# VHH binders against Protein BPS1, chloroplastic (BPS1), part 30

Target 1, 306 residues: Protein BPS1, chloroplastic (BPS1), of Arabidopsis thaliana (Mouse-ear cress) (q9lmm6)
Amino acid sequence: ASSISKLVPKEKSDILTVSWMKQAMESLCETHNGIKTLITDLELPVSDWEDKWVDVYLDISVKLLDLCNAFSSELTRLNQGHLLLQFALHNLEANSPQNLSKAQSSLDSWKQHIVSKNPRIENCRAILSSLVQTLNLPKVKNSAKGKVLMRALYGVKVKTLYISGVFAAAFSGSSQNLMYLTVSNELPWAQSFMEVQNTMNAEIKNIFLSDGLTVLKELEAVASGVKKLYPAIQQGSIDPISLQPLKDSVTELSNGIDLVSKEVDCFFKILLSGRDTLLENLRSMGASTLQATSPKKAAGKNYRGF
Key: E = the ipSAE of ESMFold2; O = the ipSAE of OpenDDE; V2 = 0.75 times the mean of E and O plus 0.25 times the DockQ between their complexes.

## First folded at step 19 (VHH; framework vhh_surovatamig_d1)

Design x2 (from w4 with G99S; at its last look DockQ between E and O 0.79; V2 from the best seeds 0.00; counts 0 for: pae E 3.1 > 2)
Fold by ESMFold2, look of step 19:
Structure x2 (fold): chain B 306 residues (1-306), chain A 119 residues (1-119)
Amino acid sequence: as target 1 above (306 residues)
Amino acid sequence: EVQLVESGGGLVQPGGSLRLSCAASGFTFSSYWMHWVRQAPGKGLEWVATINQDGSEKDYVASVKGRFTISRDNAKKSLYLQMNSLRAEDTAVYYCARSPDWSGWFDYRGQGTLVTVSS
């Protein structure tokens, strides 16, 4: 079972922070690496898999790669906005009327950049909906090891789907992607998950009701610092002491974005490597697997819910 | 159509020098502010240097001031970055970028040129 409980921070105001997002993605990396260990411990090499288990794995991994691409696209967009913040801070430090005018323009451009929509994030709803529609515990016959694997993959899918929904909501500023999953209560971790989801979703809804520019705490801290400096920019002189809170918040945002980006890239590589390894094993087992076994035909019937 | 092509990157030892070039085409080069930005492995983008349309105004991030010199040749539609006294922390992919004026967005489109500073 996944260690979902540590996703609830000790202070609820830390929900929807970039720091929390880094921790959540790190947890996903650990969970997906744990599947590799489980496969080894079960002594269940890919050559022993039923076609429907292959289809479950491939379906999950493809959609997760698409989500990673969307998240990486948004993180790249935020990094591009960081150039505007760097240029603005440089000019605020120079503190002449011409430099303050340049800084104001760069900060205005940054605010417009931050509220812009990212089409790839807007598409996350479709990807998440597809995963939700296929969220069921597959029935496994004639294999105790296969049953263990399928239950583990189901848990991984639930955890990943919930966390990805929170990421999509945070990046889009829209609660449409927020997950309200129902999970079979026969699984030992199901009650714990439902309690985590209820706790997290209550706080996330409160954050969406706030009056900030953005729902991401580190971005909002920068936006608030910009707002507080605007009167001084209009007056043509910046007190160096008053600039420090904005500088601190920009540094915190930049470091947080870098860390989340590294974890998303790590997760993408774990998914891609696992998928490539599976496909290489299938290729090495036979020259004409399409004629003998068609995973799409057999698995299509077996992976669909009732 | 619009193209920005960076060149001149490579491997150098600390304390060494490199000169980066950017060939511009598909737009009126002399009407744009030009910039160098860089991205170290695993890090976000960093603004490095800026030069206005006629080269009369130049500005640099503090970490490179005194070591790097930005210049342009409007007749050749080229932007340059002379990098002296290179340090390990200067290791990055370097991109040239344009903006319509001093207040505009950085528009970068090239593949960049890799600079590696290693002993």
Scores: ipSAE 0.386, ipTM 0.783, lowest interface PAE 3.1, mean pLDDT 81
Fold by OpenDDE, look of step 19:
Structure x2 (fold): chain B 306 residues (1-306), chain A 119 residues (1-119)
Amino acid sequence: as target 1 above (306 residues)
Amino acid sequence: EVQLVESGGGLVQPGGSLRLSCAASGFTFSSYWMHWVRQAPGKGLEWVATINQDGSEKDYVASVKGRFTISRDNAKKSLYLQMNSLRAEDTAVYYCARSPDWSGWFDYRGQGTLVTVSS
C-alpha cells in the first residue's frame, strides 16, 4: 500500500517528467525484487507450487519483458533524436548564415522524428490489454503460503500494469494506453490504489489536452525552446545568450533519458533473472523425478552356495 | 545489405593515439555524409565528427577539435578517425554512421568499436 502511494509526486506538475519516470521504474525494480525475497522467505520450493502459480509467473514475466523492450526502443529512439539537437546547437553556436540554415534543417528533422510513431510502443496496447484480461486474484486452496504468494503477485501485476500503461501513453502520445484498473476490494490496499489511479489519471488527461508537441515535460521544454529560436534563425542572427535555455533543456532531457534507460534495463534484468531461476528449478525437479523412478537395482543377494 | 564495420579500437594511455576505420558496403558510399558518434558508459550518444561526400567539409564537436581528424576514401569505401592526445573522457564505443544530407539524421549506424583511455 505504501509503495503505491509513492507514485504520486509531491507536485502534480512532476507527473510525466523524466524524473518521475525514473522513480516509477525504480519502484518497479524494488517491487519485483521484493517478490523474489518473499518467495525465498516463504520457504516454498517450486516443487510445492501448483502449476497455475508457475503459469501465472511465466506469463506475466514474458509480457513484461516485451514491454521493457518496447520502452528501451523508444528511449533509444529519443536518444537518436538527441544527436540532431546536438548538431543543431553546434551550428547555432557558429552563428553564420550557412550554419544557421543547417541548424534549422536539423531542428526540422528533429521535430519530424519526435512526432513519428514507434511500432513497438504501439504494440504495447495489445500486451497491456492481454495482461488486464487476465487480471484476477487466483483462489488458492489448502496453502497458506500459496495464498500469500498469489496475493503478492496480484499486487505486483496491478502496480506494474498501471505504471507500464502510463509509460505507454506517454511514449505514444496517446491517452488510450492509460489504464483504468479495477482491483479486488478484498485487498487492504485496493482503495488506496484506486485513489492514486484516479488522481494520477486525471492529471495525465489534462496534460494530454495541452497543445504541446509531446506530453513529456522535458521533451516539450526542448520543443518550446526551439520554437522560440526560430525567428532569430530566420533573421540570420542569434544572440549566444539566447541559446542557453535550449542548451539546458537538451542537457536535462539527455540526462533524464539516460537515467530512465538505466532503470528499464535494471527492470529487464530482474525479470529475466526471475524467469531463469524458476525455469532452472523446474528442470531440476524433472531430473529428480526421473531418478526416483529408476528402479533401485536390487542388490543381488550373493547366495553363497553352500 | 547496408553494412558499416568499425575497427581500430582498443586500450590506450592518456595522451596516446588511435586510428579508427569504418568499412562501408552495400550502398553508394560517396553519396552520403559520414559521421562518427560515440557513447560513453551509461551516457547517451554524442556526435563527434562529420564529413561531406567529397571530404571538402569537415566538422567536429568542440571537445575533440584540434585532436581528432575525420577523413574518407571513397574509392575504398572507408571512413577514418585519427584520434590524438586522447583523454579519459574519450572512453566510449565509437560508431560510424551515415546520413543522406547535412541535417544530421543518421539512417544507419555500425556496431561500434570500443576505445578505452586509461592509465
Scores: ipSAE 0.698, ipTM 0.886, lowest interface PAE 0.8, mean pLDDT 90
ESMFold2 (binder alone), look of step 19: mean pLDDT 87; pTM 0.882

Design x3 (from w4 with K58T; at its last look DockQ between E and O 0.83; V2 from the best seeds 0.00; counts 0 for: pae E 2.4 > 2)
Fold by ESMFold2, look of step 19:
Structure x3 (fold): chain B 306 residues (1-306), chain A 119 residues (1-119)
Amino acid sequence: as target 1 above (306 residues)
Amino acid sequence: EVQLVESGGGLVQPGGSLRLSCAASGFTFSSYWMHWVRQAPGKGLEWVATINQDGSETDYVASVKGRFTISRDNAKKSLYLQMNSLRAEDTAVYYCARGPDWSGWFDYRGQGTLVTVSS
């Protein structure tokens, strides 16, 4: 599973950066798009699927849409909090007693905002737990192509569950969302996945043991810069040159949040499109087909298909 | 039910002008600070301008100062943004927002109006 190994960055300090989160989400988008290609290459239209295969696909997709909504909610919350940082920097540059008082108020509000809980993120544990409870490799008989498809869908579910658990842990600030998945030993990528999971989980646990305000590194960099600047704000004397590191950190955070948000939205759209396509194909199987004398064909008002 | 409805967006040439309006309802408009915030495609929210309850205090992000003017009419429960000397980088969805103070923080915002500055 070479795509799974790429989740471990060259430098371990890049784990739980927003840049890494963007790359992880890109990888999920690629993986889910790859299922469509596999279905085409196997020449397995939905009409040939067993109910178990449909159930696997639908179970994955509906719960993942809920996770994407939770992740987007948190990213939106962080984005709105960024207005407080922008306003604070605006006032720090003006550097008068009134402006410094406004800046301090905005920074205090920002700190309270980023510490507050997001109820949708707190609910991710239930969603992830339900996905783990149904994590299994369906037994496929009498279909070599069906076996390939089910193994691929299982791998997609495992990868997506793991990455989603890391996102939920990062956004919640709680290692309780960090999962240890046990996967079927009969798959050739299973040992590679377990090695990636062990490497990533060990480093993520070390990050959670740190005495920082947050576990997201770009957000913590801003928080640290704010903390270092506080004595000067209180004394009413800000060296304008000393603001540049904080400005750079705020810009890096903002850009990173924008990029992760774009990838989460992309992933949501891929999941929704794939789900809609499957459901439409199932509906068309009940209505009509292109075959001239199919026993399952019903004369309908509108025929669908290519 | 609190509502903020923006209007006045559109396509404009660089150097041109637009006036955005925001109609407020469902709350005591004159009791709140009002803000304009904007979101360029693929970017996060950017604070643009702020005005206090009676219009006596305003503030602007540096990139629009001197070009944009925020104003309000409490009798009409309306907020305005006069945008002059528009540049390509002003292209964004502009949101009307209400908040408790000068900080640009908001507890309600509208659906926004799109401003596109392009030749």
Scores: ipSAE 0.548, ipTM 0.843, lowest interface PAE 2.2, mean pLDDT 83
Fold by OpenDDE, look of step 21:
Structure x3 (fold): chain B 306 residues (1-306), chain A 119 residues (1-119)
Amino acid sequence: as target 1 above (306 residues)
Amino acid sequence: EVQLVESGGGLVQPGGSLRLSCAASGFTFSSYWMHWVRQAPGKGLEWVATINQDGSETDYVASVKGRFTISRDNAKKSLYLQMNSLRAEDTAVYYCARGPDWSGWFDYRGQGTLVTVSS
């Protein structure tokens, strides 16, 4: 319960910042690591798992990996765009007519790059929809430990799905990816989650109603800075002091992207490791069963033939 | 198919030198601007150097100016980066990239070669 409330920043203006995104992804990493710990603490070997539990875990993990890949691809795309900004700033600093022309070309290219769509991000909707469709709390009979596990997995799924939806919405520039999840009232944290979701989604919707090029705060700051410089660039005269705001914005964006990227990579590794561990356990179980069923080759009593 | 293959990376001490090469294939090499970019561990991409089609125009990021030299051999379809006076902060994966102009846009990038500067 305390974990979900942390998603709400102290300042509403921090929503859809790279800083918030970093924190949100970091929180997911912690949450998923916590599940691994829980599984260990429950002392519930995979051999005691119902098939449905295994299936749920495997299905969720694969889809989350796909989402991570999509997010990583977008962050990489943004980083590539950063090169254009570097070129632009470099030429702006040179402050010759030729360099200013080059800078303008770089900035134009950057604008075009930023508004372009990422197919992997667009595909997030399908993945998210699939996860929502299976967002139910499984009934567990005759296993207290199993019940605890399923409730935990359900909570993790809800949190992950919501945050992923926010990321997908932010990266796509479309509010259609924003999730409105319904959580089981049987869970003590359900009300808290609903409140957080309502608060966050209301603010996010307001951001999407803005006239900006993008909904990412730091990226929009860059866009705004660029827009402000265009008249001077076209006039062929730039005050070096006037470049500082854009430089700062570009640096902030770049640093933020790096931090988010690190957390996404961390999350990817956590998911992959968890999946691999489960699969390895399943394989080992299968091997043990096969070994148990392998008839002890009866020591061929060399019936020395009469 | 367009291919860019970097080579020449390795471990070098501070103050040392290294020469990177990029072999290009699958396109008219002489028709394109070429670039070196790098990515330090945990950092985003950084532009390093640019060269125009015939090598008459070159440019560098400020931090490498005077230390690095970009060059090309169009007959060999090769791009080079001579790196002198290497510093720890130069540690990165270095990528060769193709671009149509000096805008900073590139449409193809190699797999990269790792340069590690360490004592």
Scores: ipSAE 0.538, ipTM 0.830, lowest interface PAE 1.1, mean pLDDT 90
ESMFold2 (binder alone), look of step 19: mean pLDDT 88; pTM 0.891
OpenDDE, look of step 19: ipSAE 0.276; ipTM 0.724
ESMFold2, look of step 21: ipSAE 0.514; ipTM 0.830
ESMFold2 (binder alone), look of step 21: mean pLDDT 88; pTM 0.895

Design x4 (from w4 with A62D; at its last look DockQ between E and O 0.83; V2 from the best seeds 0.00; counts 0 for: pae E 2.7 > 2)
Fold by ESMFold2, look of step 19:
Structure x4 (fold): chain B 306 residues (1-306), chain A 119 residues (1-119)
Amino acid sequence: as target 1 above (306 residues)
Amino acid sequence: EVQLVESGGGLVQPGGSLRLSCAASGFTFSSYWMHWVRQAPGKGLEWVATINQDGSEKDYVDSVKGRFTISRDNAKKSLYLQMNSLRAEDTAVYYCARGPDWSGWFDYRGQGTLVTVSS
């Protein structure tokens, strides 16, 4: 619950920034890595899991990998758009009428690119909806360790679903992807999560009501700087000193997208590694079970001379 | 089908030189603007250089101006990047890219060739 509370920034102006998205993904990476240490601390290797726990884990992990692919696709799309900004800034610095015409064309293309729909992001609602359908705190019979594990995985799922919903809303520009999760109130962190969700969702909805090209603040800062520069471009002369704020905004956006992309890739790798490890353990468990059932293993002796 | 294949990357010391090549096939090479874009580890794409259809117009990002030269041979359907006076910050995967205009925007890029500049 403490990591969930950390997601609420100290300033309301920091909500729905690319910087916050990087921090949120870092937190998911840490949370999912922590499950491995929990399994070790509980002394509950995958070989001791019930089949339904395995089925739930495998279903969740493949859907989360699909979400990561969608997010990476959008980040790659935004990164390619940065080429238009780089080229535009290059020509604005040259400041001749021909260069300013090229810069304006690149900036117009960038604006069209930013508002374009990404089909992979459009599909995220279906993936998130399917994950919500399985969001429940399972009753675990006959295993105190299993109960601890399932409660921890439930918390990880809730955190991941909420953050993924915010990412999907931010990337799609639609508050329809914003999640209103209801969680089991028997868990000590449930009230804290509901308060965080209510606080964050209220501010996010306010941002969606604002006038702007996009809801991501670093993107909107660039768009605003571009809009302010258009009269000077049309008049055919740009003061080079006046370009520095736009250049700074473009650099900040690029760096932020790079950092979020790195964290999404990290999250993907953590999910994939965990899934591969589980599948390998299941194959070894099956092989070990067959060996343990073998008549040779049941006898427990070496047979020399035959 | 469209194909762009880069080659010529490798490990080089600072101050050294490399020449990158890109073989194009599956489209009318002479009808497109061609670009070099690069991606340093963990970073986004950076526009490096642009050349128009007949090679009469070239442009470079300021950090490589005077050191890098873009060229094309339409008869061989090939794009080139001569890189001189290489620096550590030039380390990246270099992509050959085609586009509709001067903007560095591309509708197709190759798989890239790695250039590492270190001692």
Scores: ipSAE 0.583, ipTM 0.861, lowest interface PAE 1.9, mean pLDDT 83
Fold by OpenDDE, look of step 20:
Structure x4 (fold): chain B 306 residues (1-306), chain A 119 residues (1-119)
Amino acid sequence: as target 1 above (306 residues)
Amino acid sequence: EVQLVESGGGLVQPGGSLRLSCAASGFTFSSYWMHWVRQAPGKGLEWVATINQDGSEKDYVDSVKGRFTISRDNAKKSLYLQMNSLRAEDTAVYYCARGPDWSGWFDYRGQGTLVTVSS
C-alpha cells in the first residue's frame, strides 16, 4: 500500500516528468525484486506450484519484456532527437547567417522527429489490453502459501500495468493508453490504489488537454525554448544569453532520459532473470521425475542353485 | 542491406591516439553526409563530427576541436576519425551514422566500437 502511494508526487506538477518516470520505474524494479524475495521467503519450491501459477508468471513476464523493449526504443528515439538539438545549439552559438539557417533546419527536423510515431509504442496498447484481459485474482485452493503468492503477483501485475500504461500514454502522446484498472476489493490495498489511480489520472488528463507539442514536461520545456528563439533566428541575430535557457532544458532532458533508460534496463534484467530462474527450475524438476521413473533394473537374483 | 561497421577502438592511455574506421555498404556512400556520434557510459548520445558528401565541409563538437579529424574515402566507402590527444572524457562507444543532409538527422548507425582512455 505504501509503495503505491509513493507514485503520487508531492507536487502535482511533477507528474509526467522524466524525474517521476525514473522513480516510477525504479519502484517497479523494487516491487519485482520484492516478489523474488517473497518467493524465497515462502519456501515454496516450484515443484509445489500449480501449473496455473507457472503459466501466469510466464505469460506476464514475456509481455512485460515486450513493453520494456518498446520503452527502450522510445528512449533511444528521444536520444536521437537530442543530437538534432546539439547540432542546432552548436550552430546557434556560431551566430552567422549560414549557421542560423542550419540551426533552423535542425530544429525543424527535431520537431518533426518528436511528433513522429513509434510503432513499438503504438503496439503497447495491444500488449496492455491483453494483460488487462487476464487481470484476475486466481483462486487458490488448499495452499496458504500459494494464496499469498498469488495475491502478491496480482498486486505486482496491477502496479506494473498502471505504470506501464502511464508510460505508454506519455510516450505516445495519447491518453488512450491510460489505464483505469478495477482491483478486487478483497485486497486491503485496493482502495488506496483506486484513490491513487483516480488522482493521477485526473491530473494526467489535464496535462493532455494542454496545447503543447508533448506531454513530457522536460521535452515540452525544450519545445517552448525553441519556439521562443525562432523569431531571433529568422531575424538573423541571436543574443548568446538567450540560448542558456534552451541549453539548460536540453541538458535536463538528456540527463533525465538517461536515468529513465537505466531503470528500464534494470527492469528488463529483473524480468529476464526471474523468467530464466523459473524455467531452469522447471527443467530440473523434469529431469528429476525422469530419474525417479527409471525403473531400478531389478538386480536379477542369480539363484545359484544350490 | 545498409551496413555500417565500425573498427579501430581499443584501450589507449591519456594523450594517445586512435584511428577509427567505418566500412559502409548497401548504399551510395558518396550521396550521404556522414557523422560520428558517441555514447559514454551512463550518458546519452553525443554528436562528435560531421562531414559532407565530398569532404569539403567538416564540423566538430567543441570538446574535440583541434584533436579529432573526420575524413572519408568515397572510393573505399569508408569513414574515418583520427583521434589525437585523447582524454578520459573521450571514453565511449563510437558510432558511424548516415545522414541525408546537414540537419544532423541520421537514419542508420553502426554497432559501434569501444574507445577506452585510461591510465
Scores: ipSAE 0.390, ipTM 0.786, lowest interface PAE 1.3, mean pLDDT 89
ESMFold2 (binder alone), look of step 19: mean pLDDT 89; pTM 0.901
OpenDDE, look of step 19: ipSAE 0.300; ipTM 0.742
ESMFold2, look of step 20: ipSAE 0.471; ipTM 0.811
ESMFold2 (binder alone), look of step 20: mean pLDDT 89; pTM 0.898

Design x5 (from w4 with W102Y; at its last look DockQ between E and O 0.79; V2 from the best seeds 0.00; counts 0 for: pae E 2.5 > 2)
Fold by ESMFold2, look of step 19:
Structure x5 (fold): chain B 306 residues (1-306), chain A 119 residues (1-119)
Amino acid sequence: as target 1 above (306 residues)
Amino acid sequence: EVQLVESGGGLVQPGGSLRLSCAASGFTFSSYWMHWVRQAPGKGLEWVATINQDGSEKDYVASVKGRFTISRDNAKKSLYLQMNSLRAEDTAVYYCARGPDYSGWFDYRGQGTLVTVSS
């Protein structure tokens, strides 16, 4: 409950910043790690899971991994765009007519780069739609511990799906990926989530109506700085003091992208670890079921690499 | 397939030198601008140096100018980076990259070679 309300920033101007995206991804990492702790505390080994829980978990986890790969792909694309900005700043500081011409060319290429479509981000709508179709509070009749776990997993899924939808909308530049999730009112956090969603969606839609080149605030700050500098580039001279705001914006963007990339990678690893742990437990159960020989089960490890 | 394979990285003391090599295959090497880009731990890509098709035009980021020298051998399909007077801030994975022009933009890069500068 309290982690969800912290996703609404104190100031609306912080919505759709890379700083907020870093915080949101940190929150997802903490939330998913919390499930691992809960499973341990409940003493609910995979052997006690219904087969349908396993199938649902594996399907959802692969889709979340696909979303992480799409997000990492876009962050990498934006990071590569920094090369164009770095080269442009290099030439703007040299401040000769030849260097200003090279800088203008690089800035033009950067503008084209940031508005181009990433096919992996374009595919996120299908992935998110599939996840929404399977969003339900599972009925668990045969375990009080299982009921606690499934309710916690439902909350984690709702939070993850909403944040992923916001990321997909921001990266695609299309509000089509922005969703309104309907959640069960019986859960104590449902009212808080619906208020967060309403607040965030309203502001995000306002940002999409703006006349900016991008919806990511740090990218738009760089784009605005480039636009302001263009007349001086055309005149053939740059006041070094007038270059500093653009330098600062580029540094802020670069640092923010680095931090978000780190958190997306962390989330990917948490999802992979959870999936690998489940598959390892299923292999152990399979070996036991097939009239296991205890020595093989207890010591079966093979190192093939390094 | 296009392949770029970097080598020559390692651990070196501040003030030391390293020579990085990149072997290219699967494309017409002499038709492309070649670049060195680097990535420090936890950071994004940084453009380091660029060289045109025949080696007549070279450019460097200010922080390495005078210390690093980019070169190419089109007959051997190889790109090089001579790195002298190394500093701690040069610590990064160094990538060989090919591109269409002078800008440091690339459509292919290798897996990189790690350079660590520490005492």
Scores: ipSAE 0.480, ipTM 0.822, lowest interface PAE 2.5, mean pLDDT 83
Fold by OpenDDE, look of step 19:
Structure x5 (fold): chain B 306 residues (1-306), chain A 119 residues (1-119)
Amino acid sequence: as target 1 above (306 residues)
Amino acid sequence: EVQLVESGGGLVQPGGSLRLSCAASGFTFSSYWMHWVRQAPGKGLEWVATINQDGSEKDYVASVKGRFTISRDNAKKSLYLQMNSLRAEDTAVYYCARGPDYSGWFDYRGQGTLVTVSS
């Protein structure tokens, strides 16, 4: 319950900032690591797992890896756009008619790049929809430990889906990816989650209603800075002092993207490691079963022939 | 298939020199602008140098100006970066990148070569 409430920033204006995105992804990393710890603490070997538990874990994890790849792709795309900004700033500083023309071309290309769609991000909707369709709390019979595990996995799935939906919405520039999840009221944290979701989604919707180029705050700051410089570029003269705000915004965006990218990579590794561990355990079980079925070589009774 | 393969990276002392090479294949090399970009540990991508199709136009990021020289050999389909007076802050993976125009945009980049400047 406490982990979900942390998704709400102190300031509403911090929603869909790079800082918030970093924190949200970091929280996912912590949550998923916590599940690994829980599995260990439960002392529930994979051999004792029901097939449905294994299936749930493997299905969720592979789809989450796909989402991570999509997010990483978008962050890479944004970083590529950053090079256009750097080049533009370089030419703006030169402040010659030829350089200003080049700068304008770079900025125009940047705008076009930013508004372009990423197919991997667009595919996130399908992945998220698939996960939502299977969002249920499985009934576990005759295993107290199994019940604890399934509840934990359910909670992690809910949290991960919601955050991933927010990321998909932010990166796509479409509120259609924003999800309203329904959580089982049997869980003590269900009410708290619903409150957080309602609060966050309301604010996110308001951001989407804005007339900006993008919903990411730092990216929008860059866009705004660029817009402010266009008249001076067209006039053929730029005050060097007037470039500083854009420089600052570009730097902030770049640094922020890098931080989010690192957290996404961390999350990817956590998921992959979890899958590998589970699969290794499953393979080892199969090998043990084959060894157990190997007929004990009948100890040849050495009939000492009298 | 478009390929860009960087080489020439390594460990060098401050004040030292390195020459990076990029071998291009799978496209008409002489028809494209070429770029060097770099990524330092824990930092984003940074533009370093640009050269037009025939090498008549060159440009550099301010921090490397006077120290680095970009060049190309269209017959060999190769891009070069001569790096002199190397500094610790030049430590990065260096990438060769193909660009369609003078905007600084690129559509392909290589796998990169690591340059480490350390005493």
Scores: ipSAE 0.431, ipTM 0.792, lowest interface PAE 1.4, mean pLDDT 89
ESMFold2 (binder alone), look of step 19: mean pLDDT 88; pTM 0.889

